# VHH binders against c4kar8: the designs that were tried, part 47

Target 1, 263 residues: c4kar8
Amino acid sequence: MAELSTPSPASPAPLDGGRGDELEKFTLRGARQILQLLQDLITHRGLITAHTGGGHSFMTAVLKVDEERGRVVLDPSPDPQANRRALAAPRLTCVTQLDGIRIQFPLVGLGEGQDKGRPALFAPLPAEMLRLQRREFYRLQVPLAHELSCLLKAEDLARKPVEVSARVIDIGAGGVAVVVPTGAAEFVIGGTLPACRLALPDGEPIELDLEVRNLNRQTQRNGTEQLRVGLRFAALPRAADTRIQRYIFKTERALNAKARGGL

## First folded at step 20 (VHH)

Design ng3
Fold by OpenDDE, fold request of step 21:
Structure ng3 (fold): chain B 263 residues (1-263), chain A 124 residues (1-124)
Amino acid sequence: as target 1 above (263 residues)
Amino acid sequence: DVQLVESGGGLVQAGGSLRLSCAASGFTFSSYAMYWGRQAPGKGREWVSGITQSGGSTAYASSVKGRFTISRDNAKNTLYLQMNNLKPEDTALYYCAREWPSFDEYLAEYMQHWGQGTQVTVSS
């Protein structure tokens, strides 16, 4: 009876020079591939988080690809300040998802103007696009109707313990992204949030420890600023992992069925 | 303009201690979580520690946990890193940062607000 040694959870690979090589296989640099991927984003009306630096981002979308001019047209933020930040930034990092696959691409040389009489942002076509086709990077966009939430145990600005119910916007095997009202709590990247509770539709909340992996002040399309918090499952019981995976699978199946015109 | 100026680095023997300081200007210091990072020769930048705006919560890399202490004085717009029981592997250029890139995302743009760094060298 050979004891199947449970593979030790792979330590997150250090941000060392080796990561660059690993990412190369996921990087698209072909002009045709880039154009196709951008067109796919348009077709699917994919929402894009555009990071402007300084922990700020806004929601946008690719409106058009202008091949003749070699530029991409983006939907501007309803927040003029977000647009100013974007224009002032030496680089935008655009993050989105298509079919559960995380896509990231840089835009440089951002400008503003009008497209067909409407305000728009313009940038040269990206030189490269990262398409992370790995399970660990997969994130399911949570349907709004599911109303997933995570009760976060954190501290407020006065260092008082608070419980914040945060809406889950995406979920994967390794963690969740949540939206928190601005000022509701303080977070620090690398910080641990113990004994949080993730609410899934299929039963009792899952108690788990969370690690803060990223923080971003995001301007929504309605102009409201929210704090997006990326959280890693620090200690996930096997039973919880199974439930999460089941939820993801069921939800994906349902979404795919809907996309095919079934329900 | 955002300015971060690190100081307090130097040469120290293994087992020794140093206290780093980071003077911040050009922004509302108390409105931001702050971070320390380091870059060893031939290696990439690595996260060392973080502290919330109020200083109520702190985080540490496993490699420095129990040895390093991050703190801040918002009245002085200063971030600190007390480093005890230093090891040769702690040898690096140490940076303070207002932002830190995601551990899971390749958001290099979050590294825009770093100081010039202060050199820490730990001899065996």
Scores: ipSAE 0.761, ipTM 0.926, lowest interface PAE 0.5, mean pLDDT 87
Fold by ESMFold2, fold request of step 21:
Structure ng3 (fold): chain B 263 residues (1-263), chain A 124 residues (1-124)
Amino acid sequence: as target 1 above (263 residues)
Amino acid sequence: DVQLVESGGGLVQAGGSLRLSCAASGFTFSSYAMYWGRQAPGKGREWVSGITQSGGSTAYASSVKGRFTISRDNAKNTLYLQMNNLKPEDTALYYCAREWPSFDEYLAEYMQHWGQGTQVTVSS
């Protein structure tokens, strides 16, 4: 038993990870600030990735804040397995993005119940939230119409080379997240995929080395499961970096124009 | 139930070698990438090494690369870590895991499937 204890189910989970001195400037601890941020997530219908351990996560949302009882109400998964994993976990790690700002917070003491006659998940309000307000944490959600793909050079279960065309679901300054078909290839966190090719809409594909940073079997809001692979760019040349930043900028601008009535 | 049991730790002089084993049961071992981690006194958990399901690809922390070798035997449901040229800073509780948290999240994810660990102590 490497970790001998976890926080009490009734206690707010402490934030951990990253470099401690830099984290303090991103940490919200005021009750009013936390409530406002959770309300903003509700208002904007922000999707949340809730990590439940075991390499699993599910997509959820904050349905409401019950200020009288000091708790948040989460949308349960239609997949009963995802809900069971969440309820069994001593801590959920929630990750989302709102108005271009990365947000992370723990939930401890998750329980199930009813909200307005519908099943719901409940947890005490977090004592802390990270509001990572820096451009380098930003991840653009890639529109499906762009058909952005990354050709991964990996191995199959028989140790044979395979090329997997993976759909890019988000992209940021430091990397991409992709979805791969189940069983198409093997991955390991920390592993390197050399000479992959990122296809941007204009120009030739960018050849780059990628490092696997995370692997998540993620249950979607409709109950289906995807393998999500987080990939970091290694040794990115300035020209490639410029093309990626240009794509992000143009796509953000186009999405913002559509949100404001198509101008 | 998923069970991971480490063995092979002990006291060793600097420059020595140890081979750790991790016996897996309660799941289809060959279907999971596997990891070694360690935790030194007063420090958080540290990723040491990982290996794909088939064993075809491996990865190592920079602090152990060239000295440690991860391997697996899927027929025996066993994960291994060969540790050579051990240094006092390698002193830690070593554990195997069936998952590893994202390298890029500042708030650590809960690790569900990991062993109790085996102690490695390296004397100067």
Scores: ipSAE 0.805, ipTM 0.934, lowest interface PAE 0.6, mean pLDDT 86
Fold by OpenDDE, fold request of step 21:
Structure ng3 (fold): chain B 263 residues (1-263), chain A 124 residues (1-124)
Amino acid sequence: as target 1 above (263 residues)
Amino acid sequence: DVQLVESGGGLVQAGGSLRLSCAASGFTFSSYAMYWGRQAPGKGREWVSGITQSGGSTAYASSVKGRFTISRDNAKNTLYLQMNNLKPEDTALYYCAREWPSFDEYLAEYMQHWGQGTQVTVSS
């Protein structure tokens, strides 16, 4: 009876030594820190993009932290398929932002159940949370009232040129994230979208070239699916850069003032 | 279950050509952009090329632009990479992917469906 040695779980590929060290600086592993950060997410009602793999994600939120049971409670998707994907995934990658700081954490061992009579997703508390406190990763969440949009020049599934007005959801010095209706256009990571137009609240739209950096099929809380597209400013004129920076600065200041009760 | 099976790799002399194939199963192939990546010994994974669902748009890394051509046959659920004018620096394990981790360095670690890969070795 030859004992079939169960292959040892493949050790996570060593993070390239230099990048790993940098990442470690931003990684929280303390139980108290993790709990506090999760609680902060609850307090701020931070929306979380939960990646289930395969380019699919859904919007969720931390509803509760159960310290006694060592678990986090998440809001399930209104889409049963998204929930199935989540439950089938060996790991959820949760991405969110708090105060402009990107937060990322894995959840393993997702289950479904009831919390106070409502459907909920449950996972053990994350062993680590990444809090990227770098300016380069800063993304301003665009207030809905600003109605920032980006006219994307792309192709549809029939390979016909289309112009899609996409809502800008976040903006930084290096690019924007936009949401596009599913099926409105097709994108490929690494692809270039030439002569797009970013509309800021002040002045004429900025013409710029964009590079697709990430794609996520995101199920919204309302059950609709949208494509989130991360776009890099591929060629940004200096004047445009200044305008973007000014907008970010002005908006950030206004948001901070409001948060402090000044408005 | 999503399955990606790469083939077509081998040993080739510098200046030679290879055509890689990736057979996809377990998902609606035509609904996804597809990608090629590679990993050279002692190096990290690098993006090589991408193609939209319809095949209407393609993208290439600067290192392979003009030499490599990505294509797809949705009817056959197959992704291709034609590699021409191969160089020793192209030596790597080549793999296809249904999703590419965000070039945002931090998401790359979490969003990977990779095949087993096919070895390409370019001799001088």
Scores: ipSAE 0.752, ipTM 0.931, lowest interface PAE 0.5, mean pLDDT 87
Fold by OpenDDE, fold request of step 21:
Structure ng3 (fold): chain B 263 residues (1-263), chain A 124 residues (1-124)
Amino acid sequence: as target 1 above (263 residues)
Amino acid sequence: DVQLVESGGGLVQAGGSLRLSCAASGFTFSSYAMYWGRQAPGKGREWVSGITQSGGSTAYASSVKGRFTISRDNAKNTLYLQMNNLKPEDTALYYCAREWPSFDEYLAEYMQHWGQGTQVTVSS
């Protein structure tokens, strides 16, 4: 009876951000491909999280691709401070999803102006776009109607234990992203949140340990700021994994059916 | 402008100790989690430790856990890293940061606000 050595769970990716070589196969550099992908983003009215650095971001969208001038037009934030940060940033990192595939692209040389009499942000076309077609990077955007939440056990600014019910905005096999009101709790990248509870529609909450992987202060379109927390499933029971996967698949199927006009 | 200035590095023998400091200015220090990272010669950046705004929670890389202690003094706008039982493999440029890039955001540049670093060299 050959003991099938259960492949040791892949060690969590280090917090070093240095995996550039592995991403080349997912990187688009062709001008036509880039233009097409940007156009697709416009067509789908995809919201884009624009990271300005310093742990800050704002919600935007590609409004137009100006091929003649070789630039993209972005929707500015309603928050002037967010726009100032964007303009001051040497690089804007845009993150979005299209058809469940995470898309990332850098914009450099950001400027402000007007497009058809409306305030707009302008940047040269990105030199590259990353389209992450890997299961591990897949994140399902959680429909608002599902009202997924995660009860986070954390500490407040007074170092008191607090339970924060955070809305889940996306979910994947490896983790969730949640939004927390600013000041509700404090987090640190690399920190562990033990015995949290993920609420899925199909039953009792799943108890799980979470690791904080990213923190971002996000300015919403309404001008309010919230904290986006990226969380990795640090210890997930097999049964829980199955439930999460089931939810993802079921939801994807429903979304696809709706997109096809079936609902 | 955000400024971070690291100090306290030096040459130490294996088993020795150092205490690094990071003086922060240009932002509300107490409103941000802070981090230590390091970069060894020929290697990429490595996350070392993090601490919450209040200092109530800390995190450590497995390689330094039990040996390093991160702390902060918000009144002094200063971040600290106590390093004990230093090893040759701890040799690196150490820097403090207000942000740290995540695995999920490969293109995100969160290391815009870090200092010049302080060199730690551990001899065998």
Scores: ipSAE 0.756, ipTM 0.927, lowest interface PAE 0.5, mean pLDDT 87

Design ng3
Fold by ESMFold2, look of step 20:
Structure ng3 (fold): chain B 263 residues (1-263), chain A 124 residues (1-124)
Amino acid sequence: as target 1 above (263 residues)
Amino acid sequence: DVQLVESGGGLVQAGGSLRLSCAASGFTFSSYAMYWGRQAPGKGREWVSGITQSGGSTAYASSVKGRFTISRDNAKNTLYLQMNNLKPEDTALYYCAREWPSFDEYLAEYMQHWGQGTQVTVSS
């Protein structure tokens, strides 16, 4: 009665059981819509996280869309290892935001080459793009000037307790993403970090339990690697939720006012 | 080249125990968090457990917590899964992995470094 299957390094099996069913209502498949959205990303100079698999990603940008050849052109990494991983991956999962809306799209068939004498990565236009217009998917990119931090209670590589003050890079209703220096602490997907402290600009830090949801060794635009840790809020009191939502709204409003004034 | 080879599976009666091993080679084992996953026939892959590089911290799926224990021996480049009080629903192909996809359900990622697996079958 058992169905026999064997995973192998040469035959990937994606873990995305909800993708084709629940996400269909957020999926854009029209060629005109896709081209316009990619052009909008170029115009807004959107930073894109390209996931190459194996817990690796690199920061990139869409440089142009080549309509004549049906291709998108990406900025390569200065780190040759990041480029090699990207070229070897069966697909890239690109994630970004446009006007506060999470945009996600796959690229398949990535190749390397040159665009007007400069190194570039090329892929056929994606056949679909996700525009995830839901509040729980929204993540505010935290301005560096706010210096938001989260005190993580973890263990170092010698199994000793450490407290790591990690910079918060994005925040949403359900969690935060932070960056951690290499070697400061150990993390595992599925692990729980109890009694962490999230420091918002006003008021006392919020004490909360965090669950590790993702770990990405991210190659930055300058080639430097850092560990990005995605964390979910486990037990969030209503007062803390209110403070987080207020921070997000106030910051988003301020950022939108600056962006609109620049148009 | 990266190689992960599982062993220790077999047929066992409900309530019994098994210890799985995963022999690692072709990379610096102690530099990676390691994971056990399983796949029942006709079902998707399920995260079972994870362990940090040093072995100092572990995590478990709620369905196995309290019954399964993950461990590692970095001197022997080996990952282990001690499975106690086994149930028929634990029947699956068990494999170890050097990475695990994000728990973010809308982010499609592929695993690229995992073993061939070892079959565990639990009879009532």
Scores: ipSAE 0.682, ipTM 0.901, lowest interface PAE 1.1, mean pLDDT 85
Fold by ESMFold2, fold request of step 21:
Structure ng3 (fold): chain B 263 residues (1-263), chain A 124 residues (1-124)
Amino acid sequence: as target 1 above (263 residues)
Amino acid sequence: DVQLVESGGGLVQAGGSLRLSCAASGFTFSSYAMYWGRQAPGKGREWVSGITQSGGSTAYASSVKGRFTISRDNAKNTLYLQMNNLKPEDTALYYCAREWPSFDEYLAEYMQHWGQGTQVTVSS
């Protein structure tokens, strides 16, 4: 074919992911249940990662639910650029966790304004929320004092092998999320990092292969930005799996006990 | 303004080859990992391949590994996909992207920077 038809001016639809029917059992659609779940996030001061597209996200929280107007109110970022991305996005993909259950929901029609004299972001209540109630979705937020790290074997920008020591920010049964210094190495979603080493507080580091599952420039609540890399464990031996699960359980138990004692 | 424009699609016989191109403008091309995706009629988008900023590392979906080769020319701001031994199941609209949603999020993240696509049709 010597030539193709002139491209259409319309753009293709956003990626769907192909997970619709398998997700139905996790989907909340009842208005009262959605309102209660959002209120629970407010009550527990849950942090929310709001993905704005282009490989960017920012940390936020639900400040309140305005049931009369059918709106949710979000805390804006102190970084004006993060707020501009959020307002320009056709939708936000919000991700959080409550009581060990992973929660995801979309927000569409985001706008800015003020709430009681403070800057705020507003969106209509979501029509549905995912409540992913399975152990494999749980991610423990790692306390800084534990100093968990993962030694990544990757390549630098000059295509030379490098070892990058990355701080582990969360850990679950299937993987970790880490933060990586800018420019230390190159990553691509779907890529594999062989022979990395996960350091837990007990015992020797675990050698494992990791797959890059996500890459995200994330704006924190204080306005600073970090590169977050989501990594999946490949071929995890049973002994290593047991050590990871024990770490998660003990840390979770310790954090829960501290929360009760502080009330 | 970020623009990604695909070309090189067309009708090809099973077993044949095509080379897709993606011309990039409006950003520093060499600073971004790049991706190819595809979408068959009536189906969701499928990740096909990715390549790091320097081109030093690549990744492929299992369905295309060994048959497709992703590459880039940072001096020309162009991403390529060499497709060999094409099969009817490869029939799809192919597009390039500057980002890809998390493989692990059930509610897909918004993709901001991706092209309109070029159609590849493989006849039996």
Scores: ipSAE 0.791, ipTM 0.930, lowest interface PAE 0.7, mean pLDDT 86

